# Designs tried in a protein design chat: VHH binders against Thymidylate synthase. Part 22

Target 1, 260 residues: Thymidylate synthase, of Methanocaldococcus jannaschii (q58167)
Amino acid sequence: MVLNINSFYKNCRGEFMRAVFIYHKNNQRMEKFYKNLLNEPDFCRICDDCYNCRGNWTFKNNVKNIVIEEVYEEFVDNPYDYLPELPEGDICIAQLHEDLLYELPLLLKEKGYKALIVPSETPHDLSLALRRDLKRVCSNYNIEFENPKPFCSLEKKEGNEYINKFIDYFKIGKPELEIEVENGLIKDVKVKISAPCGETYYIAKRLKGKAIDDLKEEIANAHHNYPCLASMEMDKELGDTILHKAGYIAFEVVEKALKK
Short names: E, the ipSAE of ESMFold2; O, the ipSAE of OpenDDE; V2, 0.75 times the mean of E and O plus 0.25 times the DockQ between their complexes.

## First folded at step 11 (VHH; framework vhh_7sr4_2)

Design x3 (from a12b with K58Y; at its last look DockQ between E and O 0.01; V2 from the best seeds 0.00; counts 0 for: pae E 19.0 > 2, placed apart)
Fold by OpenDDE, look of step 11:
Structure x3 (fold): chain B 260 residues (1-260), chain A 119 residues (1-119)
Amino acid sequence: as target 1 above (260 residues)
Amino acid sequence: EVKLVESGGGLVQPGGSLRLSCAASGFTFSRYAMGWYRQTPGKQRDLVADITSGGYTYYGDSVKGRFTISRDNTKNTVYLQMNSLKPEDTAVYYCAASRFLYGEGYDYWGQGTQVTVSS
């Protein structure tokens, strides 16, 4: 990947896509997702032997973040005390107070957005009721809507043209790997799609040189060292923690890659 | 008791104008998004226009440039100014209120007011 510092990233089709993240101050999860796409040199230096395994790329010209004040009240009297004017964009990724989310589809429509992604990293990020309503409202506005829980579970679906493009363009969502095995050892790992948090790159690095039988342990360790920020709180819909689901996704992705 | 009462409907010639009003009571008006929907017999109810509690507006494609939605929080009233009316605008127009916008997600609905555009 060629680092284009001063220009917008264009895919093989010459397409340009803009993603806007909107979230509250101190939202470390969304911040991490956003910063992952920036891919600044200081984004990840976990390893003592860091060699910039992520590579030289950035979507800094393709992504923006809107950080709004925290909402402490259960009910917001005026959402627009918090919601600024939105910039132009194609895809919105949002984690907001419910009362603010109510307003978001309309604002997005006005600015020509084509999709809204509301990731759930905790059981409290989006209620089932609001999810249903957002889906309906977005549909009315011809805005694609997804609520991945966790964000790394976002996958391509029929009918989600722009969200699918988002995944392909920014290379984030449900992770995809290509793994080369030689003599029972991982020879090479290529990240095709990364978890939005960027963990997949770290996993890829950690898997290199490891025996197939040790991969589960390595993935588990990776989750520890590149900590998944998904909640450990029980999610009633999942019947498990979102953190565990994220872990399972990581395992599944590796297994899938090995079966190819 | 929550109440939404529409008014201002009627018969108008093509190219004419109407102003619909919806008077709301029984809830904190300023906290709710307000919307206008319309429905013809045998068809689904369609969004005409809505306005958030903060004053942001949305219009259906068919009415853009012709209709204007506004609200007066001091009067607990939402308005729909309809200009350059067309026969295809003929429908029952419903006022709706919700903290959540659009369609079946509205918390409250009015009884509707008939708008007929005919020569």
Scores: ipSAE 0.000, ipTM 0.240, lowest interface PAE 12.6, mean pLDDT 89
Fold by ESMFold2, look of step 11:
Structure x3 (fold): chain B 260 residues (1-260), chain A 119 residues (1-119)
Amino acid sequence: as target 1 above (260 residues)
Amino acid sequence: EVKLVESGGGLVQPGGSLRLSCAASGFTFSRYAMGWYRQTPGKQRDLVADITSGGYTYYGDSVKGRFTISRDNTKNTVYLQMNSLKPEDTAVYYCAASRFLYGEGYDYWGQGTQVTVSS
């Protein structure tokens, strides 16, 4: 695990946000969410005609990851054998064994964190019972809590001051595009908010030059070609796979951008 | 019936090379991402390398620059060229297939092949 971070970047209003991702070793989904915010050149190597559609930016000084060893036992007698002292931060994004996750709100409160996001990318990432307990405990600690399923369903809502700022500052969550259309053709696509996995930049690249009446097939093809990490397992709560939910979100975001 | 059959494992000296192969059958190979994972005793499986259906590759940090994943869709086979082998590369190597890269829910796994790097 890494506990050190560099100096923080500030936006043009002098504001900054500190985010800490905490997850178990080999959690590729959480690692991808973290690495998306680093935006190192090797993050995305899908296209042979790459023109750096993501642009030149990084949040490496504003984000930190904490990698926890795997927990193989069903119950953890002492969660603090695994959990480190948390660094300073504003918002925590977490996927952990439930006995560890149960303790996390107290650690967050003691360090002054204001929000906890627990994304669900598989049906097993957070039980419904623990979701209810976390919501209650976080509310008692004045910590905002969200369990987006998938993570790219995370959107602003009243009462989520810090999570709303997270979305605005890091520009990740439920995607948002700005599309310029001329003569029925897409001239330009700007990513305002990306899916946390980064696929929204790839979709935006694939849309350039396309006729606006042909987009559904192009979006579906792009979604299938990008390494989307959402589970293909049936989710009882959704009545569908989490992957399909992410695909529908991708369609919705493009349709919304076209309604000017 | 889906099968993933690894081959090419064995004993090799440090600094040596091995080429692993995984022959796939029972699914449309060209539509699947393929991956290599490895496991040492007492640990969970670690990503070694993945390759998308379109040929894009991803590597774990510890093997980047030394290992190369490739695929031949005409032979339904994915390969792992392993160069500059180190003792810490000793593990059982598993082939995996998924409609999408990364994450829980890989559709298929092979039985594994042992790679031992010893001086």
Scores: ipSAE 0.000, ipTM 0.119, lowest interface PAE 19.0, mean pLDDT 83
ESMFold2 (binder alone), look of step 11: mean pLDDT 84; pTM 0.847

Design x4 (from a12 with T28I K58Y; at its last look DockQ between E and O 0.09; V2 from the best seeds 0.00; counts 0 for: pae E 15.9 > 2, placed apart)
Fold by OpenDDE, look of step 11:
Structure x4 (fold): chain B 260 residues (1-260), chain A 119 residues (1-119)
Amino acid sequence: as target 1 above (260 residues)
Amino acid sequence: EVKLVESGGGLVQPGGSLRLSCAASGSIFSRYAMGWYRQTPGKQRDLVADITSGGYTYYGDSVKGRFTISRDNTKNTVYLQMNSLKPEDTAVYYCAASRFLYGEGYDYWGQGTQVTVSS
């Protein structure tokens, strides 16, 4: 799909969606997610034989980022010293200090947001307590809420109309692939949904021409070369690292595609 | 520890008005988000309105346009002006305070004040 770089992307229904990323300075993870959707030519320069495998598309007119100053204090006395006025939007993707994050649903409601996605890429991005609270508060505000851990685990769910639309519109979330196999080799790989970081495109590229038996190794290598930025710290909820979870997702996606 | 004391509840006719007040103890009132919740017997406590430390407000859909939440940091008090009251507004109204804005995560709760709207 070639998206007009100069036009506001509209889906098949003629609808457009606005996503706003809000995160602290120096948050490389969120920056990567945001920039992935911009799909600027310099976003990915990993391959020596780059042929722009991602294609010519951009959501630059659909996405905005709000970068907030870093918060070093454990407790923020006044979250609004850091929280700016939010632009209009439909979906918010946020990684913020918990004291700021707590205030976010109200602000989102005022601006008509329909969903809040709070990815966890580290075990410390969102406490269980706050997750529960956000879920409750968002529900009260009639805002959909998801805390994917990692972001690439975000999948469609019943009842999440706008988040589901988000996934379909921006083509990010839990990855989905279509793989064509011929004579035991990967003939073609189509990215339907990409990991928010854009890794799925790289994986797709690397899988082409490879034997089915070698795919696991290729995926593993892809995680190294297109480095997953998820934390290597043990997540108690997962019983594993979020990085590993991301890796498993990548494997599963390929496996699922091959079974079709 | 912050103690919250609600006042201003009572019996009012439909279409009437009440003003609830919640006085908070302590010197750090300005740091807290304040909220009003209401609960009827056997039902879940619902958010009526809240106000952040920065003055941002939210109202439940059922009370929007009729209720106004405000705060006076000099008096350590949060108010809920309730206009155009309806029988459906009958409930125990609870004041809540938190470093954070929202409901079940509130650090402190008042004992509640009864509001009854009846002809």
Scores: ipSAE 0.000, ipTM 0.256, lowest interface PAE 12.0, mean pLDDT 89
Fold by ESMFold2, look of step 11:
Structure x4 (fold): chain B 260 residues (1-260), chain A 119 residues (1-119)
Amino acid sequence: as target 1 above (260 residues)
Amino acid sequence: EVKLVESGGGLVQPGGSLRLSCAASGSIFSRYAMGWYRQTPGKQRDLVADITSGGYTYYGDSVKGRFTISRDNTKNTVYLQMNSLKPEDTAVYYCAASRFLYGEGYDYWGQGTQVTVSS
């Protein structure tokens, strides 16, 4: 495979996925999702005994970010004062002021994007009303749409060709692990799909060498110590906090991997 | 603060046409989604059609292909062109406005206009 500098690149199998993250300045959660895919050395600095549990990889040539100015107005009269012309891409991951977000599907259609993911990490990231409008507009434009709440709840779905490829290509979404057990101890943990915040690698590190009988506390401690940044505010739709939902996903993923 | 007034209802024979209008007051009309709902006595209101501030339309299954929603932001008016009318279309038709057509949000409703389809 011949790599092309300064453009989106294909992997070694000739597969290609171009993702664009668009978010407001100071949106730490969206920036973390983007930077997770860069995998620069200083992305994760939680452990005193770091051995680079994430490994040496990067998607820096397959992802771009667009950081736009913060919006302080309740209503935006001219969304295009904020929104730039989009680069070429296949899938957009976005979190924006709702007047800007409402305009985004048209921009995506004009540039040939195939999917839009709007993650919700707080109860206020996407209203139910705008979610319904985005789903309808995207469907009419033949753009796949998902609003995972939280982002680590994103999983493959029939009919989501491009979002399914996104999950497979970038290895982020609802986590997936393979766990090798020997003599009641976890010998190895392989991360197949990571949570978009990168937590799954940290959890995998914390589990190695642990007894399988007593993992709940270890998983809870790892989840609590890792900065996923999801909200602790009660979410009425979930009937719980978004951070708690992410924690339950972490438990479920480990339990599922152990039953294999 | 936004007031909505429907007009254009009346009596029409099956197969006929009517055009409903909804005049809105308010300086931010162009930023709101608009919709038409209908209600038969004793039943809940049903969505007929809606149109986003950007002009994207949606239709209920029973009216798709027969009704057309449109908006004129310079006149602050939303229209519902109703063709091939059936007796089942008889209802009071309400205009509504909000940031989004469903779910949480600030809603405005008109007083309604009667449409009667009968031989």
Scores: ipSAE 0.000, ipTM 0.217, lowest interface PAE 15.9, mean pLDDT 83
ESMFold2 (binder alone), look of step 11: mean pLDDT 81; pTM 0.821

## First folded at step 13 (VHH; framework vhh_7sr4_2)

Design y1 (from x2 with S27F; at its last look DockQ between E and O 0.02; V2 from the best seeds 0.00; counts 0 for: pae E 14.4 > 2, grease 25.1 > 24.2, SAP .672 > .668, placed apart)
Fold by OpenDDE, look of step 13:
Structure y1 (fold): chain B 260 residues (1-260), chain A 119 residues (1-119)
Amino acid sequence: as target 1 above (260 residues)
Amino acid sequence: EVKLVESGGGLVQPGGSLRLSCAASGFTFSRYAMGWYRQTPGKQRDLVADITSGGYTEYGDSVKGRFTISRDNTKNTVYLQMNSLKPEDTAVYYCAASRFLYGEGYDYWGQGTQVTVSS
């Protein structure tokens, strides 16, 4: 596969997919997810001994971000004061004030979008009520809808053709690794799917050369050095923090890879 | 011994400002996420603001635009600048430290400091 920085990325099947991120100004989480897909050289500055573990790939021609003003009011009288005209796209990833988010499916339908992903990184990103409504409305518009909590929990599901394609195309969602072990040490780690924040690449780097028995501690340390952005606030639906769930996911992906 | 000691609380008029500080000791401060929580009698403890070891911040919806969390790793201190205070901000404010531990919640809590906003 020839990656041309100046061209649209086409997968092995010759497919082209457009993703649009829409979020409020100063949303560090969504910014991180978006920038992860840009994969600019300065995106990750964590390691002193950087060898460009991520590679030279970029989706800069396949992704766009729409950044709108912050909304501090509990209620927005006119959501369209904040919502711009949307570009054409296939999949939308959104974190917005609920009054704005409620209007989004209609706008997406008009522009031919096939899927809406609303990540929850905090307990307050999306209420249960609105989630239900969005699911219903999107269904009516024949738009696939998912609310991963956290974003790194997004996985393929039957019936989600376009979201599944999204995961495969952009290689983000619930992380997947291939790990090669030799003489009790991690020889190689391949990132198949990365957490949307890009943490999986860092984890992969950190795991190389380590003993299997030390991996738990290494993963924990990775979360400190490449900090998870999920909230430490208790989520009533999860009965735990979203941060903890993200940690479990990171751990499970490694465990799963080792069992193969 | 691990200690989190809050300071800076007190009585302030509506529209006023306070700056809370939490001095931490007994653990590697730079490796922990720090947070401020608040609680009123009979209610659950709610997140006010937190900051990761990497400096990423988040805020409760009710305090966005008014409060700012920051940290100084050289002083092992986390701060909460509270501007435009409202009566509904009245609560005991707690400092918390969290290390990423599977299945475990908050690692350390301060004793709390009272913030009262009243005319």
Scores: ipSAE 0.000, ipTM 0.204, lowest interface PAE 13.9, mean pLDDT 90
Fold by ESMFold2, look of step 13:
Structure y1 (fold): chain B 260 residues (1-260), chain A 119 residues (1-119)
Amino acid sequence: as target 1 above (260 residues)
Amino acid sequence: EVKLVESGGGLVQPGGSLRLSCAASGFTFSRYAMGWYRQTPGKQRDLVADITSGGYTEYGDSVKGRFTISRDNTKNTVYLQMNSLKPEDTAVYYCAASRFLYGEGYDYWGQGTQVTVSS
């Protein structure tokens, strides 16, 4: 019963972090990021020949979601018509109407949160003006702030103690792989850090047994076949689409792992 | 319809001061970021200063310590106090306002006011 004991120790090692996802009803992207950390068996349904490439783990006792009603008006005169009292937590992952987001750092400070992540999966998820406001307000409140675009671009940075712990604890962010090669063929692929959408496990499965000479097409096909919900709209800041940025990250991660 | 009207420009000696005003109408002023930009013919518009709806300010490197942006939400007006003026501050100064649902840049621009600093 070694596997069962290992699962217990992973969940009970004394390492502890509470993450709260807050987003609007029908936000499928944020729902997927949250559910990825639950790792329930029906999260991924892509493969006919599934052998549970994701493994046996869950963070269901460490993550909570708060679903906010949709906002139809351009401006919200009273954000507290929508925003609830926050639970206790360490780090918040949020996508909200900007008038609600303006209020969020104060709520986080009052509850002792240490970090705020606002992922951008579309060009419209966070304006540059509000990004500047959030960065300054969070800094004044001693709250770490990141706006990864896309979420799978989130990586460790000097000074981001709590966000770095988030990446290490939940094993999500900019993907990291370890690849074992034998005779020019991929023998094994270990996922160290997964993209927040979960695609990295699927890519790892697709790479096993493949020749290292021909990986670009395989990675592109895997990325296309996995339901990546990132926007295909041109993003002025990136000079490209957010979906393309996510695809380039997937290519770069595999190339980095092959050079080790 | 959104209107931004600058005033307060003029001719000054080096080392002098000017105060620019921008009167805004046609939108919920307290919800918008406001800014001042300047442009010399043949060059791109440069950020001089901006101020968020929350009151946080940023300044272009060449004007830090000399210029101050402020806003009065009761008068729907943004101001630029320009001290210690230099000949390189000579430009057309534009008021700008932005509240984008997506993208970057500013939605609305004033017609500009000329500031000329000559020794």
Scores: ipSAE 0.000, ipTM 0.285, lowest interface PAE 14.4, mean pLDDT 84
ESMFold2 (binder alone), look of step 13: mean pLDDT 84; pTM 0.841

Design y2 (from x2 with S27F G103P; at its last look DockQ between E and O 0.12; V2 from the best seeds 0.00; counts 0 for: pae E 16.4 > 2, placed apart)
Fold by OpenDDE, look of step 13:
Structure y2 (fold): chain B 260 residues (1-260), chain A 119 residues (1-119)
Amino acid sequence: as target 1 above (260 residues)
Amino acid sequence: EVKLVESGGGLVQPGGSLRLSCAASGFTFSRYAMGWYRQTPGKQRDLVADITSGGYTEYGDSVKGRFTISRDNTKNTVYLQMNSLKPEDTAVYYCAASRFLYPEGYDYWGQGTQVTVSS
């Protein structure tokens, strides 16, 4: 891995990928996802004994954010009053007013985008109707589409070539860990894939040196100290809160890693 | 005032056809998803068919291939063409509207129209 601050990050195959985040002003969730990939030194200030567990990597040359004004109206008559011209890119991650979001696939197609990811962090980020519409419209444009709820549930799927590449390239999505255990203690934890919010790095740090029996408690504490921004509102599609689902994912990733 | 008024229901023999209509008023019809649900006494209301504002449809498993939902935005009307009707299709059919579809259901409901399939 050659990280050049002044160039696009290229993976081991010499490939580069461009991701564009588009969201409304004051969207703290999307901002966090974007900033996670920038990995600025001040992104995470949680630990008093910080040893830069994340490392010095950055995707600042591979990612862009487009921040548009908030939309307060229920109906937007002309979405193009808000939607700017999009830069060239490969993957778009979007949270927008639904009237704007509906127009996004066409704009993406014109710029050669290969995938659209619309994460839901609240029950109201994307309706079922628009999900259905976007899925079909994107399919018509040969754009891959996923609506992970929450974003940290995004996983590789057969048929999603570019989204799968996105996960592998940017190392975000459904978290994956490698855990080494010695004498009942966590010896080492490697983050293979991080939650888009970056929580997985913090969890990894907290797990090191801990007993296997204490891991559940440590993960719970990690969620408290690295607060998940997913909604606590009941999501009827899930039959639970999106916040809870994010929590379950955090537990599952550790369990899965220990079973390997 | 929002109104959804169903029509076209009635008695029909097995194998017959009916076309239901739902006339909508009091909201911007073209911006809403529309749907048909049906319910029998003592049972839950089930999705028959729905159509998004973009014109994409979904059907209940039991009616796929037999029923067709469509909409005419110029008339603020949603239709349900029901072919090859079966006794099991007997129910009160309800028209519904939603700005966006959620698991919570629809924002507005009609009063329903009775469909009876019997020999």
Scores: ipSAE 0.616, ipTM 0.841, lowest interface PAE 0.9, mean pLDDT 92
Fold by ESMFold2, look of step 13:
Structure y2 (fold): chain B 260 residues (1-260), chain A 119 residues (1-119)
Amino acid sequence: as target 1 above (260 residues)
Amino acid sequence: EVKLVESGGGLVQPGGSLRLSCAASGFTFSRYAMGWYRQTPGKQRDLVADITSGGYTEYGDSVKGRFTISRDNTKNTVYLQMNSLKPEDTAVYYCAASRFLYPEGYDYWGQGTQVTVSS
């Protein structure tokens, strides 16, 4: 007998997120963010002693990607030669040539999207000028906008209802860990929020069994051994490389978890 | 060579109307945001109105409801329809162009056209 209990709970729980990743062909960083949410078995194959630290979850029915052809010209005369009709969705994660990105908020408004995230993994992913304009245009359309640099710096903010829900639903953004210590050794590490590239699970795996007094080198080694594709170029806004900033975030997250 | 050429300024009575035009050349007009700014002697240039390549508009608080910006991409021209003019609207009006809208201003400016509202 099939009871209608699931329909009752669905009505009570009406929180579903549909995310659309849009990026250019060969953008391996954006592809990794998208594939992290699919969590197919071959996504992370770093450890010889793998015990599936990521688990069996998938968001394959909640995420889509749109791959746009490369843009080689400096200016795009007609952005719609590249931009397709958008699918139905709630939140868009995008890295595109700036002429295409400039047009994106209008397309999002017309399809009822509620938020736009443009991650910067290199100093060149989004100019300061376009960041300012996107924030203004998105605000006028009642679309939430964030440009995390790097993507793993994305955290909840007052006023970002849909981006906050995105972080909670997909459990990606600025990492958050829970660490259990026994006899001066890390007994267990629970990933509550992962970096969007997925490295936080790998870091958590590497920390299990380690002494709490010598974690800095272990975290740094884990960060560099994971295929993190963030730029090694100096970023003037940060005063450091984006890769180093991501590494500092990983260290700070572990330190915060140990103080609890 | 980028050129922005304003026209349509002049003398008008309070309550009257004027339509300013700005003919643009030397860049891909359809991809640029266009704007109108005005300046009285001794003051900063103030935003009057701007319009994105996609047609989204913004207005200065003092002109909302009275002025309308529009663009014609086939003629590479941006317009400012000014209705219900007041003596306070007296200024030099400048056409401006930038690839994106942003607070520090525009990349290219016209030479200006004088608008004078007086009895």
Scores: ipSAE 0.000, ipTM 0.177, lowest interface PAE 16.4, mean pLDDT 83
ESMFold2 (binder alone), look of step 13: mean pLDDT 84; pTM 0.851

